# Ledger of designs, part 5: VHH binders against FYVE, RhoGEF and PH domain-containing protein tag-77 (tag-77)

Target 1, 198 residues: FYVE, RhoGEF and PH domain-containing protein tag-77 (tag-77), of Caenorhabditis elegans (x5lx76r375to572)
Amino acid sequence: KLHYAAVEFLKVQNNYVQYLKEMAVLYPEYMERFGKRVGRDLLASHNGHENVVLQIKKIMVQILPIHEMLLKEIDKVCSNWDSRYPNMSKTIGTFADFLKCCQPFLDNKADFLNKLLQLRNEDKEFDEATYMFETEVFKRGKKGAVIQQLDQVHQNFMRYKLLMLRYSEYLIDDCDEKEKAQEAIQKLENVTQAVNQK

## First folded at step 20 (VHH)

Design z04 (from y03 with S102D D104E)
Fold by ESMFold2 at other seeds, fold request of step 22:
Structure z04 (fold): chain B 198 residues (1-198), chain A 123 residues (1-123)
Amino acid sequence: as target 1 above (198 residues)
Amino acid sequence: EVQLVESGGGLVQPGGSLRLSCAASGFTFRDYSMSWVRQAPGKGLEWVATIYTLGSYTEYVDSVKGRFTISRDNAKKSLYLQMNSLRAEDTAVYYCARSTYDEEIGDTEFDYRGQGTLVTVSS
């Protein structure tokens, strides 16, 4: 039970790192390749502003290395796991302080959503390229999936908190790891509250 | 264009060994979790093993633990399955698959699969 709860951190973190790479790297690259095939720069400035895909990329590229390091640390914990000496809480608690790096994305999420919707409505080739990305690379097979995925950054905080709560439930009461788990949960709650404040 | 090409299958006696290989192309191999799945004659697909992007953490179905080893070489864009102490029930077509964890269901899903390589374990 405790080992499975620890391993779920690895599975969820792998998913999130993949999400960040899809939005920061794969999507812009796909739009460039598609654009070259149709003779258009699909990432050109729009309405006098930098293309929203590039705006998202710039923020995601700053977030990604932090999460890649967390993935490495979680992988090490799982790969060396011994249920007699559980040790996931320190890793999560240490990285909770860095998760505020998502604030610039969250501050702009509504604007990014509106700009993506506008571009897809007004630029048929941008819309087609995004649809093809979603079906060929993103593996959702659903129009608008990129738009709906903008919530993943915020939802990620809830995932770590839920994972810590489940992990903590399997820990022995009155142990050092249980106390560290509660500290990590508190840090995650504090970061979530800070990013939700206007 | 994602391509996964399996090789290394064949006929082997019970207790023997085989090493399966999968060559990947058309995607950034190092960024994806990879799995082996198998289909025994007349049965559905069964998940066998998964290896995560860093190449260190691995998972196996209980029936193969201690006998099979999944590995990857990110530089060669290759996935491997070392199969030891083979049994008749290991007879199946083995597929290389690109995989991700579905958090809603709590299960691994496979978005691309190769054509497979046949492993037959018989006296």
Scores: ipSAE 0.550, ipTM 0.804, lowest interface PAE 1.8, mean pLDDT 86
Fold by ESMFold2 at other seeds, look of step 21:
Structure z04 (fold): chain B 198 residues (1-198), chain A 123 residues (1-123)
Amino acid sequence: as target 1 above (198 residues)
Amino acid sequence: EVQLVESGGGLVQPGGSLRLSCAASGFTFRDYSMSWVRQAPGKGLEWVATIYTLGSYTEYVDSVKGRFTISRDNAKKSLYLQMNSLRAEDTAVYYCARSTYDEEIGDTEFDYRGQGTLVTVSS
């Protein structure tokens, strides 16, 4: 049903905002608290560079407000939903233009992965703290290791494209909303291809 | 440590009202969708209602629509269920749950749940 397809945007966006907060806020805070208990600064610079957790945090903090605003707009659409005047496509199409804000993360994902693995191999307390974060935060309600969660930024674009395709399938063929849906899908495709070519 | 503590259950006559509360601690309450689930005697767990992080969008199982209202106060880290026009079929242990949408199966999962509060609707 068209309403349930629209509501899935809300559910998926809630998940993604939570992920961004976990990486931008909870993980660095966990590392600080663990470090205090063991008498170490686990977020100190490593090999002459800022700690990889803080590098990731800086980018996620830039992405997070955009996605919090998207969440608010999606919630507004769902809370005021009238199937006679479906209107999710404008919200998604507008925010598709801003989703490229994740490009600095994606450009550096391989480096972040390598630095994270290196730090975990070289600093046993950092490794233990990360493992405990993964088991206490990710395994009790979230899947995968921190490494797997680096993929969530890229997967988010794919999710919105798939959600728009599903939503569009329930729209009548010759209506304004379907035209806006196709425009949003095209914008998402363009962003996805730009990201995949990096 | 995540903790969810329900309260407000009790014995109520049919047609009566009851307000359940859930105090949350050990996590950033405003960042999580929250649900009420219930288990009637001798039966499995039944989802009752969900409220999303902003507090505006809500969903209910059909059997309670129009009678129950889920709400939250993010500043007080509290979840509520106002239950009106109670029926014998509403007799159950009610659990406050932290909820997550599982995108692969298209359904809500509950990663933390309190110990529950008993609601008995009987003459």
Scores: ipSAE 0.581, ipTM 0.814, lowest interface PAE 1.7, mean pLDDT 86
Fold by ESMFold2, fold request of step 22:
Order: sequence, then structure tokens, then C-alpha cells
Structure z04 (fold): chain B 198 residues (1-198), chain A 123 residues (1-123)
Amino acid sequence: as target 1 above (198 residues)
Amino acid sequence: EVQLVESGGGLVQPGGSLRLSCAASGFTFRDYSMSWVRQAPGKGLEWVATIYTLGSYTEYVDSVKGRFTISRDNAKKSLYLQMNSLRAEDTAVYYCARSTYDEEIGDTEFDYRGQGTLVTVSS
């Protein structure tokens, strides 16, 4: 049980790193490639401002390296795992404060969503290209739209808290690792509150 | 565009060894967990092993632990399965698969697999 709870951190973090790469790298590249096929620059400035896809990319590129480092540390914990000496809590607690790196995205999420919806309504080739990206990348057996995926950044905070709670359930009471799990949960709550104040 | 091509199957005696390979193309191989699954004659698919993106964390079905080793070479976009101490029960078509984790149901799915390579363990 405890080992499977620890490994779930690896699986969830791997998914989140893939999400960040999809939004930061694959989506802009897909839009550029599709645009070349149809003779349009789908990432051109819109209403005198940088295209929303590029604005999202710039922020996601700042978030991605922190989460790649977390993935590497989680993988190390899982690869050296010994259930007699569980040790995931320190890794999560150490990275908790760095998770505020998502703040610029969350500060602008409503604006990004509105701009994306507007662009999809006003530019039918942008809309078709986004739909095709969703079909070829996001809908590989999963439901989802690019607009829905904007929520992943916010939802990810809840995932770490839930994962820590599940992991903590399997720890022996009155032990150092359980104390560290409680400390990590508190740090995640503090970061979540700081992020949610906006 | 995603392609997975297995090779290295064949006929081998019980107690023997065999190394399977899988060549991947059409996706960023290093970003995905990879698995081997197998199908014995007249049976359903059985998960055999998974290796995660960094190439260090691995998981195995109990029946092959200590005998099989999964590995990957991210630069060559290749997945491997070293099979030692083979038994008649290991006879199956072996498939290379790309693994994804579905957080909503809490289970792993295989979104692409190759055509398979046959391993026959017989005296």
C-alpha cells in the first residue's frame, strides 16, 4: 500500500510535466505547422497584443523546469524505495514553496481563457487548428479541450495535497516520516492559500 | 505517426534467454513511460513490465521478477526486455506499449502498441 501511494506521486507528476510540455511546446508548434499548411500565421498578434498561445507558452516555460526537477527527485525516491524507511515527504516539502511559480499563470487565467475563446470564435482556422490539436494530442482516450486544460495548473495544487494525505494514511503513527508528511501538507496548504487569494 | 516495432522473438529452450527490442518513432520517446505486455495462446493480455521516463524506476509482474529486465535507451528511442530462465509459460506474443496514467480512474492505460513478436519456449 505505502509503496503504491509513493509511486502515484511519480505517475501524477509525470502527467503534469507532459501537460506543461503540451501547452508550452506542442500546442504552439502545432499551430505554427497547421498555419503553414493553410497559408496563415495562426500565432500572429491579435488586437495589437501578443497571441494568447504565445503568452501562455512564456509562462509555462518558466514553470516547466521546476516541475522537471521535482519529477527527477520523485523518481529517485521511488527508484531507491524501501518501505521500512519511507522518505517521500521531504522531497514534497522541499519543493512546496517553489510551486508558487504558477502564480503568473493563475493571475492571468481568466484573461487567457477569454482571449482564447474570443480568438476561436473570430478565427475559424485558429479554431479548427485548436480542435485538431485537441483531437490528436489531448483526446487519446481522454476527454478534454484546451480551455479545460487551463484548469490543470490550479488543480495540480489539490493533487499534491490529496497525494500527501493518501500517502500519510499508510504511514506508521508517531514516526518521523508522518511528522514530515504533516509538515509538507501544511506547506502545500499555505502555498495554496497564497495562490488562491487571487 | 506513432510507431512501435518489436523484434527479437523466436524459439528457445526452457532455461534459455532472449532479448526483445522495440524501436519507437513519431513521438518524444523520453517523455513517456513504456511497457511490455504479452498474450499467451488463447489467453488475454497480461502486463509484464513498465519503465518510467528517466529509465531508473521499473515495475514487473510477480511471475517474471528476477528473470526479466526492462530497460530503455532514450537516445536510440528503444525499449528492451531481457528475458532469462525462460519457461514454457512465458510463451506468448510480446507487445511494446506506450503507457499513460489515467488519474480519474487511478489506473494505467496503453494508448499505442506494436504488432508484437512471438516468443516460443519449447523443448
Scores: ipSAE 0.522, ipTM 0.791, lowest interface PAE 2.1, mean pLDDT 86

Design z06 (from y03 with Y32H I105V)
Fold by ESMFold2 at other seeds, look of step 21:
Structure z06 (fold): chain B 198 residues (1-198), chain A 123 residues (1-123)
Amino acid sequence: as target 1 above (198 residues)
Amino acid sequence: EVQLVESGGGLVQPGGSLRLSCAASGFTFRDHSMSWVRQAPGKGLEWVATIYTLGSYTEYVDSVKGRFTISRDNAKKSLYLQMNSLRAEDTAVYYCARSTYSEDVGDTEFDYRGQGTLVTVSS
């Protein structure tokens, strides 16, 4: 049904904003608190570079406000929903071009992965703290270690394209909203192709 | 670490009203969708209502629409359920729950629940 397809955007965006806060705020804070308990600075520089957790935080903090604004707009569409006048496509299409803000994270994802793996292998307290964070935060659905969650940024584009396709499926043919849905799908495809070209 | 503590249950006549409260601690309350679920005597768990992080969008099971109102106060870390026009079939233990959407399953899951508060609707 069209209303359920529209509401799924809200549910998915809530999940994504929470992911960004987990990586930008909760993980660094947890590592700081755990470090104080064990007498270590778990966020200290590693191999002459800023700690990878702080590098990830800096990028996620830049991405987060854009996605918080998108969440507010999606929530507004859902809260005022009238199936006679469906209107999700404009909101998604308007924000599609801004979703490229994740490019700095994607450019560095392989480096972040390697640095996280190396640090967990070389620092037992860092490894234990990360494991404990995973059990407190990622227990939902038993989904993935921190490393597997790095893919959320890239998967966000795939997710929104699929959601737009399903939403468009329930629209009546030859209406303005379906035309706008196709335009939003094309914008999402263009962003996905640009992001994948690394 | 995560704690959810319900209150406000009691005995009420059919047609009456109750307001349930849930005090949350041990997590960043404003970042999580929240739900009420209930369990009638001898029955399974039934989802009642969900409120999303901004406090604007809400969903309800059909049997309570128009009678129950879910709300939240993010500053007080509290979840509420205003229950009006109560019926005997609303008798249950009501639980406050932290909600997450499982994209793999396509449904809402509950990762933490309180101990519940009993609502009895009886003449």
Scores: ipSAE 0.589, ipTM 0.832, lowest interface PAE 1.8, mean pLDDT 86
Fold by ESMFold2, look of step 21:
Structure z06 (fold): chain B 198 residues (1-198), chain A 123 residues (1-123)
Amino acid sequence: as target 1 above (198 residues)
Amino acid sequence: EVQLVESGGGLVQPGGSLRLSCAASGFTFRDHSMSWVRQAPGKGLEWVATIYTLGSYTEYVDSVKGRFTISRDNAKKSLYLQMNSLRAEDTAVYYCARSTYSEDVGDTEFDYRGQGTLVTVSS
């Protein structure tokens, strides 16, 4: 069971990195290509402000490299796994403070949601392009519409806390790895509480 | 249009080796976990192996551990299965599949599958 709990970190992080790439890279590129086909700049400024898709992209481009590095570190732990010497806790604990790099997105999530919904309501071609992107990217998946995917950034913190709790349950009591697991859980709790206060 | 095309199947003797290939197109191959699944005569689909996006972490069904090796080449958009020490029980149609971890179910799901390549292990 301990090995499967450790591997779940890899599976969850792989999903999350894919989400970040979809929002930071694929969505704006799709909107640009669709716009060229229909003779419109779908990423143009809206109501005197930068397009919400580009605002989201700016933040996600800063988050993505951190999470790609975390994916690499988790992959290394899983690829070299030895249940006699479990060692996931240090990796998660070390990156816990870096996960707060998502705070600018979380601070603006409600505004991003409102601007995205407004733009879809006011621009028929933007709405059609977003619908087509959702259909082509999220077909077959458990993933929801673009709006539902904005919650993934916040849920990532909760997800790691839950994964650490599950992983810790399978560790031997009074060992170094369990102490490190509790330290990582505390770091994740501190980040989660700071986010919820805003 | 997602397309997965398997090749490399055939007839082999017990104890022999075979290498399966899968050419992928229509999606960003490097961003997706990939799997091999197989269907033996009269049986349902059985998961065989999965490889994650970085190409290093792999998982195998117990019956093939130590004998089969899954690998990928992200630049060539290709997935491979090296099958050694083949047994009669490995006889099946082998499918290349794009895989996704479902956090809700807690298991791997397959959203696209190729047409398959037949592997027959017989003396």
Scores: ipSAE 0.575, ipTM 0.821, lowest interface PAE 1.7, mean pLDDT 85

## First folded at step 21 (VHH; from z06 with S102D D104E)

Design aa1
Fold by ESMFold2, look of step 23:
Structure aa1 (fold): chain B 198 residues (1-198), chain A 123 residues (1-123)
Amino acid sequence: as target 1 above (198 residues)
Amino acid sequence: EVQLVESGGGLVQPGGSLRLSCAASGFTFRDHSMSWVRQAPGKGLEWVATIYTLGSYTEYVDSVKGRFTISRDNAKKSLYLQMNSLRAEDTAVYYCARSTYDEEVGDTEFDYRGQGTLVTVSS
């Protein structure tokens, strides 16, 4: 049904905002607390460069407010939903260009992945702390969850395109909302193609 | 460390009202969707209502729509369920639950639950 498809935007965006907070706030804080217990700074510079966890944090903190605003707009659409006048397409289309705010992360994703893997292999206390974060706070699986979740930024764009396609399938052909849905899908396609090259 | 403590249950006649409360601690309450679930005697767990992080969008099982209102106060880390026009079939232990959406399954999970508060609706 059209309402169920619209509400899935809210559920997916809520998950994504939580992911951003987990990576930007909870993970660095966990590393600091664990480090204090073992007498080490687990976020210290590595090989003359800022720790990769802090590099990721800086980018996630910049994109989080944009996604919090999108969450508010999606929530508003769902809270005022009337199936006679569906209106999710404008919200998604308006924010599509803002979703490029993740480009600095995607430009560096392979480097972040390599640095995380390297640090986990070279620093056993960092590795243990990350494992404990994955099992106690993240709770999305044992071992590798943080690394696997680096792809969430990329997958978020694909997810929105798929959500729009499903939402559009329930719209009546040749209506204004269907036209706006196709415009939003095109904007999302343009964004996803730009990010897929990374 | 996560704790959810329900209160406000009791005995009420059909047509009456009760207000349930849930005090949350050990996590960032404002960042999580919250739900009420219930278990009638001898029956399985039934989802009742969910409220999302902003406190605006809510969902209800059909049998309680128009009678129950879920709400939250993020500053007080509290979840509420106002239950009006109570019926005998509403008799159950009511649990406060922290909820997440599982995108792969397409369904809501409850990763933490309190001990519950008993609501009895009888003549």
Scores: ipSAE 0.610, ipTM 0.835, lowest interface PAE 1.5, mean pLDDT 86
Fold by ESMFold2 at other seeds, fold request of step 22:
Structure aa1 (fold): chain B 198 residues (1-198), chain A 123 residues (1-123)
Amino acid sequence: as target 1 above (198 residues)
Amino acid sequence: EVQLVESGGGLVQPGGSLRLSCAASGFTFRDHSMSWVRQAPGKGLEWVATIYTLGSYTEYVDSVKGRFTISRDNAKKSLYLQMNSLRAEDTAVYYCARSTYDEEVGDTEFDYRGQGTLVTVSS
């Protein structure tokens, strides 16, 4: 029970780091390669602004290192796991304070969505390249649409709060780990509230 | 584009050892959890082991714990399975598979696998 709840942090964080790399690295690279084949720069400036794919990449590159470090720490906790001495709460609590690194993305999410929709409507090759990326490379089914994936940054906070609540449920009452779990949950709640304020 | 190619299977006696290899291409290997699955003659697929992206955390089916070791070399884009103390029941085609966690169902899925390599454990 408790070990399974701890390992789910690793599985969820692995998915999220993969998402960040897909958006920061794979999508821009795919658009560049597709553009070469069709004789176009699909990442060229649009309407006097830097291409939205590159704008997203710039922000994701700022988020990614923090989450790669969190993945490494979660992996370490799982690899050394002993259910007699559970110790996930410190790792989650420490990184909760840094999860606000996503705020620049969230501040711009609506703009990124609008720019992506506009480009796909106005540029047939951009639209075809994005469709091919979604179906051939990104491969997340109907939830794999790039537009729908912009919500992953916000959803990540919800996931970690839920994971901490479930992990805490399996801890023995009145122990140091349970107290640290509650502290981490409170930090995640505070970040979630700050992120949801518009 | 995604390719997984297993090798290293063969015939061994009970108590023997084999080392399986899997060469990966067409995706960013270091970013994906990897698994071995096997299919005994006339049976369905059975999950054997998983290794996560950093190469540290591993999971095994109970029947192979202490005998099999999964490992990876991210620089060489390769997955390995060291199989020791082999038993007749380990006879199967072994597949290298790419693992994905589906958060909605709470389960691990295998979205690509290779053609397999046959391991036969017999006198």
Scores: ipSAE 0.548, ipTM 0.816, lowest interface PAE 2.0, mean pLDDT 86
Fold by ESMFold2 at other seeds, look of step 21:
Structure aa1 (fold): chain B 198 residues (1-198), chain A 123 residues (1-123)
Amino acid sequence: as target 1 above (198 residues)
Amino acid sequence: EVQLVESGGGLVQPGGSLRLSCAASGFTFRDHSMSWVRQAPGKGLEWVATIYTLGSYTEYVDSVKGRFTISRDNAKKSLYLQMNSLRAEDTAVYYCARSTYDEEVGDTEFDYRGQGTLVTVSS
């Protein structure tokens, strides 16, 4: 029902913030610790460019605070929830405008994928360390390999659009909240179209 | 290495209270939703309560609503369950669990669980 649809935003956003921290903080830290144990800097520049893990980290660190703020706002909506006065749509619609902060990652996703694959093929210690990180951090089997997780930034927009559609279906017709839900859905669609046309 | 260590179980009379604690280590506690699950004698695991990362939003199984309160202290990396108005049906081993939402299934899963603490409610 409507309350469960609203709470799913919280659950999905918790997952996404965890993903951002895993990629921005835990993965680079793991590679540094593993590298020190084996006497190598696994995050050193590669082929004259900054290591791809650090490139990803820099972008994720810019994205993370915005999503932590969204998590706080979604948590507040859920914690104060009253089904007579549903109010998730404004929160999602407001942050849809800010989600374009992901654009630098989306513009570079294919490049990050290629560089990560290349580094794993060319550096056996980097590859082993990444595998160990995957098995220790992604043990649940749902997140898969690091390389599969690069798609999560784009999938996050699709998830919010789907969640808004489901939430909107439980709203009564001709109410202010349903109008705001449709506005939020349109904003999420516009962001998706913008990244696909670049 | 992820570790979850429960404490605070014991024997209590019906209508009594207990407070369970769980000490967490080996992971960034504040970044994970946490749950209590229980296993009554001869039964499977039953989800009891979940608290989300910020410590404000909580969920409970219907049978404990109004009697049990889940809470967390992120600075102490600790999870708590205050159990009031205990009933014989609450007799179980209680487990602290790290929980994650499985978006594919649409339900909560538990990836780590402690060894449990026994709560016995009997005269």
Scores: ipSAE 0.626, ipTM 0.842, lowest interface PAE 1.5, mean pLDDT 86
Fold by ESMFold2 at other seeds, fold request of step 22:
Structure aa1 (fold): chain B 198 residues (1-198), chain A 123 residues (1-123)
Amino acid sequence: as target 1 above (198 residues)
Amino acid sequence: EVQLVESGGGLVQPGGSLRLSCAASGFTFRDHSMSWVRQAPGKGLEWVATIYTLGSYTEYVDSVKGRFTISRDNAKKSLYLQMNSLRAEDTAVYYCARSTYDEEVGDTEFDYRGQGTLVTVSS
């Protein structure tokens, strides 16, 4: 049980890093390629402001490196795993404080949603390109609409708290790893509370 | 268009070795977990091994653990399966697959696979 609970961190983090790359890299690139095919710059400024897709990209590229580092550390823990000496808690606890890097995205999420919906309503080719991206890129992963994917940033913190709780359940009582697991859970709870205030 | 092309299958004696290769194109190979799956004659599909995006963490079905090694070269967009100490029960068509983890059901799914390469272990 303990080994599989530890490996779940790797699988979940791999998915999240892929999500961040989809929003930071694949979606803007798709919009650019689609735009060239139809003779339009679909990422041009809109209503006097930077295009919302580029605004989202800018924030996601700040978040992505932190999560890529977390993925590497989780992979290292799993690759060297020995259930007699479990050691995932320090990795999660160390990175929990850095997970607040998502705050700029969450502070602007409602605005991004509104701008994205407005642009899709006002620009038929932008809307069509977004729909095609959802169909061709997300359909293989059953990920749904781009709008729904904006929630993944918040949901990731909740997911990590649940993973730590499950991992902690399999640890023996009164050991250093169990104590560190409780510390990591507390850190994740504090981050979750801070994030939920927005 | 996503393409996965396996090669390296053939006839080999028990105890022998074989190395399978899979050439990937049409997607960002380094961003996806990759797997080998196999189908023995008259049987269903069996997962064999998975390698994650960084190329270090790997998982294997128990029956091949210690005998098979999955590896990848992200620069060459290639997946490999080194098969040692082959047994008759390893006879199957081997497929290269792109794998994703479904967090809701807690299981790995395969959204693309190649046409396969036949491995026959017979004396």
Scores: ipSAE 0.552, ipTM 0.819, lowest interface PAE 1.9, mean pLDDT 86
Fold by ESMFold2 at other seeds, look of step 26:
Structure aa1 (fold): chain B 198 residues (1-198), chain A 123 residues (1-123)
Amino acid sequence: as target 1 above (198 residues)
Amino acid sequence: EVQLVESGGGLVQPGGSLRLSCAASGFTFRDHSMSWVRQAPGKGLEWVATIYTLGSYTEYVDSVKGRFTISRDNAKKSLYLQMNSLRAEDTAVYYCARSTYDEEVGDTEFDYRGQGTLVTVSS
């Protein structure tokens, strides 16, 4: 049903904003607490560079306000929903335009993944702390390993394209909202191609 | 150390009203969707209502629409359920629950739940 498809945008965006806060705030804070308990600074510089957890935090803090704005707009659409006048497509199309402005934030994701894997291999206490964070904080919803969650920014673009396709499928053919949905889908496809090509 | 503590249950006549409260601690309340669920005598657990993080979008099971109102106060870390026009069929233990949408299954899960508060609707 069209309303359920629209509400799925809200549910997925709620999850994603929660993910960003977990990575930007909860993970660094857990590493600090664990480090103090074992007498180590687990967030100290590594190989002459800032610790990768702090680098990830800085990027996530930049991304988070954009996604909080999108959540607010999606919530507004859902809260004022009238199936006679569906209107999600403009909100998602506008978001797709803003993704071009976020391109520099996405360029570093593979590097952060590699640095995190390297640090876990080289620092036993860092690895243990990350594992404990995964088991104590992530066990809800089967979120799995921090490493797998780091790719969520890229996966989120794919998710929105799929949600728009499903939403569009329930719209009446040859109506204004269907046309706007197709435009939003095209914008998301263009951004997805740019992100995949780096 | 997530803790959810319900209150406000009691005995009420059909057509009456009750307001349930839930005090939350041990997590960042404003970042989580919250739900009420209930268990009638001899029956399984039934979802009643969900409120999302911004406090504006809400969902209800059909049997309570127009009679129950879910709300939240993020500053007070509190969840509420205003129950009006109560019926005998609303008799249940009501639980405050923290909600998570499971995208893999396409359904809502309740990862923490309080001890519940009993609502009895009878003459």
Scores: ipSAE 0.613, ipTM 0.834, lowest interface PAE 1.5, mean pLDDT 85

